# VHH binders against q8el04, part 25

Target 1, 306 residues: q8el04
Amino acid sequence: MKSIQVQQLVEEFNLEVLAGEDHRERTITKSRTHRPGLEFIGYFDFFPMERVQILGKKEINYLHQLNEQERDIRIGNVVNYHPPCFIVTSDQDGLTYLKKYCHAEQIPLLRTKEATVDFMAKVDHYLTRKLAPEIAVHGVCMNVLGIGILIRGESGVGKSELAHTLLGRGHRLVADDIVVLKRLSHKTILGTHNDKNKEFLALRSVGLLNVVRAYGSRAFQDETRISLDIKLSKWEKDSLHNELEFETQYRDYMGVSVPSIEIQLQPGRDVAGLIEAAANNWYLQQQGYSAAEDFMNRIEWQDGDD
Key: E = the ipSAE of ESMFold2; O = the ipSAE of OpenDDE; V2 = 0.75 times the mean of E and O plus 0.25 times the DockQ between their complexes.

## First folded at step 11 (VHH; framework vhh_7xy4_2)

Design v6 (at its last look DockQ between E and O 0.76; V2 from the best seeds 0.00; counts 0 for: pae E 2.8 > 2)
Fold by ESMFold2, look of step 11:
Structure v6 (fold): chain B 306 residues (1-306), chain A 120 residues (1-120)
Amino acid sequence: as target 1 above (306 residues)
Amino acid sequence: QLQLVESGGGLVQPGGSLRLSCAASGFTFSNYAMAWVRQPHGKGLEYIATITGSGGSTYYSDSVKGRFTISRDNAKNTLYLQMNSLKPEDTAMYYCAKDEEWTRSWFQYKGQGTQVTVSS
């Protein structure tokens, strides 16, 4: 689904182009890099050929120890799997057969002065974020007491006013109106802005507010992990929301389950306070405490925790 | 009863254009963001674009940005997707969705969709 062109890596990391310069439109779809040491010695089982291939000192020094004929064969065998590109680290030279085969097979051969481990970490991080599946939803994203909150609800229900109330209590805005959700893993959703709405909060009657200029840089955060999902709804007095609920409800975003709470905007209800309480309760649950379980335990039996 | 009715699909050659429509009823259309998603045959749903209730903000997936335009007419309760420079990989069943409802594992309000096929 999502892909990056090799040219984007060249630009992001200021890579030297040594061969295959006309083929930098080749695509990268995998978020992890690979060092092809086993493949150079002839073991190709499970070769992750669709990954960016990193050639560090160990790989290059090994190839230099081979005689010319064997070096030619070993390099040719790996390049013929047509990975998206090769990147040589630590400004290494002596790349005659790599250049030969990458030119012949129309594969970019690139170079960086950066050391192998540091460079791989940077590229892995960049690819993970650029290749992450993403969607946009209507809502507000906040960081409340260190906890990422996605607030949903109908247009005009009061989401931006609630965000402003939370800002006044010292919490941080991530995005208003459009929230971009990125799936970094099967367990992690990041919420962020779309650059166009960065630092802006739209308030009815007031207009656009730049929260950094109004409240300082501490009022804004570029992204947050989404830990709680809050659905705001209009109050309807005949609703059946009086039951005790002991089971956590969830909302799925791109296959990631996020705990979800619905809050009705009843007259006199301190919704900002409820969101703060929900964030605190989530924090306690991550430390192994459940208020609902504690309460049920006190009613049914008298077992103590360590 | 919430209803979303997609239309405007068809067969088109690569490089061609189509305009999809989504007629909405059973809810206050202007109060909700809307999305287009698509499902290539035998594959999962792919997100395309979002537009806010007022139409003031839009967002596009990278695969369609610059080629597709999402829009809405709140007076007619209709959502649109203008698709230009169509490619074979755009071949899919296209659905409109209210807000983020398409992200549920069971999408209860999805219409029948409209097929777009891009082939020579």
Scores: ipSAE 0.494, ipTM 0.836, lowest interface PAE 2.8, mean pLDDT 87
Fold by OpenDDE, look of step 11:
Structure v6 (fold): chain B 306 residues (1-306), chain A 120 residues (1-120)
Amino acid sequence: as target 1 above (306 residues)
Amino acid sequence: QLQLVESGGGLVQPGGSLRLSCAASGFTFSNYAMAWVRQPHGKGLEYIATITGSGGSTYYSDSVKGRFTISRDNAKNTLYLQMNSLKPEDTAMYYCAKDEEWTRSWFQYKGQGTQVTVSS
């Protein structure tokens, strides 16, 4: 399971440390933050104690309204679950009681000037990316017409050459040779490079090409959502894949299904154009249009009039 | 027929080392990126590492980075996994697979696997 330290969060968001300075090594394993408002009022049925706890104006104001005895009990109840850290938003003050308990329980208490909702969104976004499960696959990742595409195939089939052609047509390289896939959600896979291959395209007979140096900054993109999986294969005359398929195929990556198509490479064919066509088709499908369904409907209507 | 045969597993103490091998047959081995995956008892498949067909590029999961090394000998049609500094958490059935196949739910080319047990 992936984790980050509270220290990384402090550095990323330039958070002020109010208490627990020596305990910033505590780990964060959950990608979403939590506001413990219900817990402060004594409701703990589903307390996500492993989440970063955000204390906004509502929480702090509530605590301020309590008498000392009540406040001690309420704060103690939450702190005793030992969440990774507490972050107070909106630069709120009067936190002596929180400092005391956080210090006692060795939990970092942090503060930011940012507004609660905005800050939580940023932290959630950051944690989601940092804690996302990841795998790597051999292939090429491109952004074509705004669509992220994972291109796969056997060694030597011409994936990198195809990528070069696509670059010439104004598309963007994300990664060549090794593509790192990150699961951001049950529906979202992100493709990216492995830092080592950043901006590089490996071409047989040419060697390594830095695409940014060669074609400019527009030729490269750090990451892209993977929307389409394309397998390149060698042409086989008797292959069943030569037939028009109407059913959408899918490939699974870490539990996320990605639409998948296979392109058999034929000499003299514009494979780059096919990739562009696939991207466009995907886009239309996302808009609710299916060419196959439309075609079938038209055929059925014609048969009914006879 | 495509065959993948894993070997080299066994019982080892924490901190110990093992070297796994995967003998491949029935396909052009050098044309395919290969991967190691593992399955702890009662858990799902976990990705470990990938190596490209030529062996020129490798990638590792965070859980094994710095401890495990994936390599291959294309002349021998063999994939290797050197495992150092083994931990109890590394206990699992280990499988080799084509890079493009291990993510599939039916795992058509999954071998028999080799059991690795790390225990005191």
Scores: ipSAE 0.619, ipTM 0.868, lowest interface PAE 0.7, mean pLDDT 91
ESMFold2 (binder alone), look of step 11: mean pLDDT 82; pTM 0.849

## First folded at step 12 (VHH; framework vhh_7xy4_2)

Design w1 (at its last look DockQ between E and O 0.01; V2 from the best seeds 0.00; counts 0 for: pae O 13.5 > 2, placed apart)
Fold by ESMFold2, look of step 12:
Structure w1 (fold): chain B 306 residues (1-306), chain A 120 residues (1-120)
Amino acid sequence: as target 1 above (306 residues)
Amino acid sequence: QLQLVESGGGLVQPGGSLRLSCAASGFTFSNYAMAWVRQPHGKGLEYIATITGSGGSTYYSDSVKGRFTISRDNAKNTLYLQMNSLKPEDTAMYYCAKDEEWVRSYWQYKGQGTQVTVSS
């Protein structure tokens, strides 16, 4: 399981460190932040203590209204769960009691000038992406007609040449050779490059091509949601294929199912056009249309003589 | 038919090193990217590293980057994983995989793996 250190948050968001400065190596493993308002009041059921804890004006003002004995109890009870850190928003002051307990429990206490809701959204987004499980696969990632496509196949089968053909048709390259896949949720896989291969496409007999220099900045896209998986295979003259798919095939990546099709590289075949058609068909299917079902319904109706 | 045979695991102390091997047969090895993955006891598969068919490009998970090195010898049809600075968290059954086959619900041609245990 991925984690980041509190220090990485401090650096990313330029946070002021108020206490626990020697304990910024504490790890964060949860991608959502939490406001512990109910916990300060004494309700701890389902307290997500492993999350970064955000203290807005409501939380801080509540603590300031308490007498000293109540404040010690309320703060102590929350800090004793040992969350990875506390972040005070809106540049709030009057934090002597928080500093005391965070120091005692060796928990970083941090501060930002940003408003609570905006800051939480930024941190949630950052944590989701930094903590996302990721893998790398061999292939090409393109955005075709707004649809993210992962193109797989053995080395030398023609993936990069196909990508170049698709670039010439106005589509966008995300990554060639190595595609990094990140799982953002149970339904979402992002495809991206590994920084080293950013903007580059390797073509046999031509060498490395920078697609932005060759086709302009619109030829490249840093990442795309992977909506369709395409396996390219070499054409085998004596093999038989039924290319009319009546049932959708799927390929799982980190527990996320992605529709998948196989395209055999037959001489003279417009493979780029087939990929464009597959992207359009996927788009229609998301809107409730299936060409295969429509076709089957039509032949069933016509098979009934009247 | 297609076979992947992992070897080189064992018991090592923290900070130690091991080199894993994966002997491949039944396919044209150099045409395919290869991966290492691991499965800690009672947990799911964890991605380790990928190497392209030519060996020209590699990628590592954050948990092993800087400590592990994936490599291949296409003349010997063998994939390697050099593991340095081993930690108790590296304890797992290690598997090699052809391409991205390890991501499927059913992993065809999965070998028996090789156990790595990092403990004193």
Scores: ipSAE 0.546, ipTM 0.850, lowest interface PAE 2.2, mean pLDDT 87
Fold by OpenDDE, look of step 12:
Structure w1 (fold): chain B 306 residues (1-306), chain A 120 residues (1-120)
Amino acid sequence: as target 1 above (306 residues)
Amino acid sequence: QLQLVESGGGLVQPGGSLRLSCAASGFTFSNYAMAWVRQPHGKGLEYIATITGSGGSTYYSDSVKGRFTISRDNAKNTLYLQMNSLKPEDTAMYYCAKDEEWVRSYWQYKGQGTQVTVSS
């Protein structure tokens, strides 16, 4: 299970440390933050104790209204669940009672000037990305017309060359050779590079090419949602590949189904153009248009007038 | 090792001014709120002021509000206390401290202090 340290949050968001300096090594394993408002009023059903706890104006103001005894009990009850850390937003003060319990239980208490909602969104985004399950696959990841595509195929089939052609047409490289896939949700796979291959395209005839240096910053993208999986295969004369497979095929990545298309590489054909066509088709489908359905409807209408 | 070294104390007449400094080392200074506290002779520690790590916010006790100003230079790892309109009641040992204590009457991380005496 992926985890990050509280220290990484402190560094990423430049958080102020109010208590628990020596305990910043505590781990975070959940990708969402939580506002423990209900817990402060004594409701602990479904308390996500493993989440980073955010204390906004509502929570802090509530605590300030309590007498000392009530406050101690309410704070103690929440802290006793030992969440990874507490982060106070909007640069709020008067936190001695929180410091007390955080110190006693060795839980970092942090503070930021940022507004609660905006800050939570940022942290959630950060944690989701950092804690996302990931796998490495062999292939090329491109962003074509705003659509992320994973291109797969056997070694030597020409994936990198295809990528180069696509770059020439104004598309973006995300990763060549090794593609890191991250599961952000049950429906979302993110493709990215492994930092080592960042901005590099490996061409057999040319060697390593830095695409940013060669073609500019527009030739590269750090990450992209994977919307299409495309398998490149060599053209075999006898393979009855019924080109008109009406049924959408899917490839599974960590439990996420991605539409998959196979393209046979034929000599003299514009494979890059096919990739662009696939991207456009996907886009149309997302808009509710099915070319296949439209075609079938047109055929049926012609048969009825007979 | 965490070190806090206060300086700038001395004898001053009522109505006078002093500027205290605190040199910090052994930790990432800008990541932590810092406070000034004081201890009059024969009395306990008294909270004076706090400044957030970035210096964006300051807080003062009622006893010094409007007269004292807390500030910091993160590039120099230094905390400051500008004290104006000093009164005999301000006579105390002044300490710089990390403001991560749970109670403001107890400060684990503070320096050796600098003596401020306000006397005619």
Scores: ipSAE 0.000, ipTM 0.208, lowest interface PAE 13.5, mean pLDDT 87
ESMFold2 (binder alone), look of step 12: mean pLDDT 82; pTM 0.843

Design w2 (at its last look DockQ between E and O 0.01; V2 from the best seeds 0.00; counts 0 for: pae O 8.2 > 2, placed apart)
Fold by ESMFold2, look of step 12:
Structure w2 (fold): chain B 306 residues (1-306), chain A 120 residues (1-120)
Amino acid sequence: as target 1 above (306 residues)
Amino acid sequence: QLQLVESGGGLVQPGGSLRLSCAASGFTFSRYAMAWVRQPHGKGLEYIATITGSGGSTYYSDSVKGRFTISRDNAKNTLYLQMNSLKPEDTAMYYCAKDEEWVRSYFQYKGQGTQVTVSS
């Protein structure tokens, strides 16, 4: 299971550390933050204690009104779950009593100047990306006409040469050889590089090419959402060709279904052009258009004029 | 036709080491990236590592980075996973997979796996 340390949040968001300074190595494994308002007033069913706990003005104002005996009960019951940390938003002060409880239970207490809702959105986004399940696959990841594609096929089939052709047509490289796939949600896969292969394309007769140096910064993109999966396969002279296909094929990556097509590397075939066409067709399908359905409807109308 | 046979698992103490092997047949091994994945009892699949066909590039999940090393011997059609500094959390059934097939239908392309158990 992926995790990050509280210290990484402190660094990313420039958080002030108010208490629990020696315990910033505590880990965070959940990608959502939580406001523990119900828990402070005594309701703990389904308390997401593993989440980063956010203390906005309403939470802090409630705690300010409590006497020490009430604080021992209300704060004590929450800190005893040992969440990874507390973050006070909106630069709130008067927190001496809260520092005491967090010191005693060895929980980092942090502060930001950011407003609660804005800060929670930023942290949720950051945690989602940092904690996303990830794998690495062999292939090439490109952004073609704004559409992220993953190109697969056996080593030596011509994937990197195809990527170079697409670069010459103005498309963007994301990763060559190793593509890191991150699942951001049940419907979203990002493709990215592994830092080592950033900006590099390996071409058989040329060697390593830095595409930014060769073609400018617009030839490279750090990441893209994977919308289309392309399998490149060897050309077989007697292979069955289906020129019209009504049913979309899919490939699953970490439980996310991605539309997939297979393209045979037939001599003389404009494979780069086919990939561009596939990207355009995918885009039209997001707008509710199907070329196959449109064509079939036109054939039916002509039959009615016999 | 295509066969992947894992071996080398066993019982080991925390902090110990094991080396897993995966014998491949039925395809041109050097043309395909390979991966190791594992399944702890009662849990879903966990990705471990990927190695390219040539062996020139590797990638590791955060949970094993620095402790595990993926490697291959293309002359012997064999994939390896060297596991050092083993922890109880590494207890799982380990599988090798051809390319990215484990993501879609990988059980069709690999054998029974090999069990690794880390306990005192």
Scores: ipSAE 0.496, ipTM 0.824, lowest interface PAE 2.7, mean pLDDT 87
Fold by OpenDDE, look of step 12:
Structure w2 (fold): chain B 306 residues (1-306), chain A 120 residues (1-120)
Amino acid sequence: as target 1 above (306 residues)
Amino acid sequence: QLQLVESGGGLVQPGGSLRLSCAASGFTFSRYAMAWVRQPHGKGLEYIATITGSGGSTYYSDSVKGRFTISRDNAKNTLYLQMNSLKPEDTAMYYCAKDEEWVRSYFQYKGQGTQVTVSS
């Protein structure tokens, strides 16, 4: 199970440490934050204790209204579940009682100036990305016309060369050779590099090429949503690949279905152009346009006038 | 259905001791702070003590501090109140409740309570 340390949150969001400075090694394993409002009033049936706890204005104001005894009980009840950390938002003050408990239970108490809702969204996004299940696949990940594409194929089929051609056409490399796929949701796969191959393209005839240094910062992107899977294959004369497969094929990645297209590499053909066409077609489909349907409609109209 | 059943009350002489029990069912007992409250005859409810869900912290009213001890066994879903050095002023009907219900002055599930009488 993937985890991050509280320290990473502190660094990422530049959080102020109010208590628990020596315990920032505590681990976070859940990708969503929680506001423990119900828990402060004594309801714990569905308390996500493993989540980062966010204390906004509502929570803090509630605590401030309590007498010392009540406050101790309410805070104690929540702290005793030992969540990874508490983060107070909107730069709120008067937190002496929270500091005391957090210190005693060795739980980091952190603070930010950011507004609660906005901050939670940022943290949730960050945690989702950091804690996302991931797999490594062999291929090339590109962003073409704003669309993330995973290009697969046998070794030597020319994936990297194709990537280079696409770069020359103004598209962006995300990863070559090893592509890290992250599952962000049931419907979303993210492609990225493995840090080692960041910005590098491996060309058999040239060697390793840093694409940022060679083509500028616009030639590289850290990550992209994978919208298309494209398998490159060698052209075989006898393979009746019915080019007009009307049915969309899908490839599964960690339970997420990605539309998949196979492109046969024929000598002299503009494969990069085909990739661009595929991206455009995908975009149109997302807009509700089906070329196939449109074509069929046109044919039917012609037959009726006969 | 949430149920709280108090027991252990009785008649004792001044200076005596009693141990009250509260059997809880119908909810995740360990996730709730629990409280003891009492009601003397003709008087309102009085707060006695609270214990956190884990049992890690306890709180007492000034009237019982040093004499009463609240504890719990989460494995048995049972809340306890050890009462020592009992006084006639401790005579009351004793109730257990979720702490949150006490704080809200809302008792959705009122147990029958257990009567404690301290009399010479």
Scores: ipSAE 0.016, ipTM 0.321, lowest interface PAE 8.2, mean pLDDT 88
ESMFold2 (binder alone), look of step 12: mean pLDDT 82; pTM 0.842

Design w3 (at its last look DockQ between E and O 0.63; V2 from the best seeds 0.00; counts 0 for: pae E 3.1 > 2)
Fold by OpenDDE, look of step 12:
Structure w3 (fold): chain B 306 residues (1-306), chain A 121 residues (1-121)
Amino acid sequence: as target 1 above (306 residues)
Amino acid sequence: QLQLVESGGGLVQPGGSLRLSCAASGFTFSNYAMAWVRQPHGKGLEYIATITGSGGSTYYSDSVKGRFTISRDNAKNTLYLQMNSLKPEDTAMYYCAKDEEWVRSGYFQYKGQGTQVTVSS
């Protein structure tokens, strides 16, 4: 299971450390933050104790209204679950009682000037990305017409050359050779580079090409959602590839199904154009249009007039 | 027929080392990236490492980075995993996989029978 340290949050968001400065090595394993408002009033049935706890104006104001004895009990009850850290938002003051408990229980207490809702969204986004399960696959990841595409195939089939052609047509490289895939949700796979291959395209006849330096900043993108999987294969004369597969094929990545198509590489064919067509088709499908259905409807209409 | 056969597993003490092997047949080994995955008892599959067909590029999960090394001998159609500084948390069934077809549901179309690694004092 992936984890990050509280220290990484402190650094990423430039958080002020109010207490527990020696315990920033505590780990975070959950990708969502939590506001413990209900827990402060004594309701713990579904307390996500492993989440980063955010204390906004509502929570802090509530605590300020309590007498010392009540406040101690309420804070103690939450702190006893030992969440990874507490973050106070909106630069709120009067946190002596929180400091005391956090120090005693060795839990970092942090503070930011940012508004609660906005800050939570940022942290959630950050944690989701950092804690996302990931795999690495061989291939090329590109963004074509705003659509993320994973291109696969045997070594030497010409994936990188195809990528180069697509770059020439104004599309963006995300990663060549090794593509890191991150599962952000049950429906979302993100493709990215492994930092080592960032901005590089490996061409057998040319070597390593920095695409940003060669073609400008628009030729590269750090990451993209994978919406389409494309397998490149060598053309075989006798392969009965039914050109008109009416059924959408899918490839599974970490439990996420991605539409998948196979393109046979034939001499003289515009494979880059096919990829662009596939991207456009995907886009149309997302808009509710099915070319196949439309075609079938037209055929049925013609048969009815006879 | 595509075949993957894992070997080299066993019982080791914490801090120990093991080298796993995967013998591949039924396809052009050098043309495909290979991966190692593992499954702890009662848990789901976990990704470990990938190596490209040529062996020129590798990638590791954070959990094994710096401790494990994935390599291959294309002449022998064999994939390797050198595991150093083993921890109890590394205890699992280890599988080699072709084309990184990692299905979270536990289904691999192209995986072997696995080799058991147990790290215990």
Scores: ipSAE 0.781, ipTM 0.920, lowest interface PAE 0.6, mean pLDDT 91
Fold by ESMFold2, look of step 12:
Structure w3 (fold): chain B 306 residues (1-306), chain A 121 residues (1-121)
Amino acid sequence: as target 1 above (306 residues)
Amino acid sequence: QLQLVESGGGLVQPGGSLRLSCAASGFTFSNYAMAWVRQPHGKGLEYIATITGSGGSTYYSDSVKGRFTISRDNAKNTLYLQMNSLKPEDTAMYYCAKDEEWVRSGYFQYKGQGTQVTVSS
């Protein structure tokens, strides 16, 4: 399971370090932040102490309304659960007992000027991306008409040549040869490069091509959500594969289902055009349109006119 | 008929090294990327590394980067995993897989039987 260090949060968000400076190597493994309001009043059932703890105005104001002895006790009880760190939002002050206990328990206490809800959204997003499970697969990742597409097939089947054709038609390369897939949620797979292959497309007989130099900056995109999976295969006389286009097929990546289409590399076939059509059809389906349903409705209208 | 046979596992002390092998047959080995994955006891599969068919490109999960090396010998149809600086957390059953076949739930099984790696004193 992936983790990051508290120091990485400090650097990313320019956080002020108020205590526990020597313990920023502590790790974070959970992608959601938590506000410990109920815990400060003594309710610890289901306390997600493994999460980054956010102290907003509600939490700090409540503590400031307590007398000093009670404040000391309430803060100590929460810090003793030993979460990875605390972050105070809105540049709040009056943190004597938080500093005391975070120093004693060797837990980073951090501060930001940002407001609570905005800051929590930013941290949740950052942690989700940093802690996302990832794998690498062999293939090509493209963005075609705004739609992220993963193109698979055995080595030498023509994936990179197809990518080059799509580039010439104005689409964008994300990654060639190695595609890194990150699971951002139960429904979202992000496709990206591995930095080493950034902007490069390998073409047989030509060598490495830097697509930004060849086609301009619009030819490359660092990442895309994978919306379609396309398996390229060598052409077979078995036409059953082409006739199975009536039912949507899916391919799972890390538990996320992605619509999948198999395209046989039939001689003379405009495969790039088929990919563009598939991207357009996917886009229309997201708007609730079905070409098959529309066509069937038109047939019924003609029958009813006579 | 595709066959993958993992070997080279065993008991090793923390900080030690081990080299896993995967003998492949029943397909044109050099045409396909290969992967290593592992399964700690009672847990799900964990991705380790990928190598392309030619061996020209590799990728590693963060948990093993810098410690493990994936390689292949296409003349011998064999995939390797060199594991250095082993930790108790590396204890698992290790599998090799052809391409991305191991990622699909419900439609494919990875073909190897696995080899056990145990890191303890």
Scores: ipSAE 0.451, ipTM 0.809, lowest interface PAE 3.1, mean pLDDT 86
ESMFold2 (binder alone), look of step 12: mean pLDDT 82; pTM 0.847

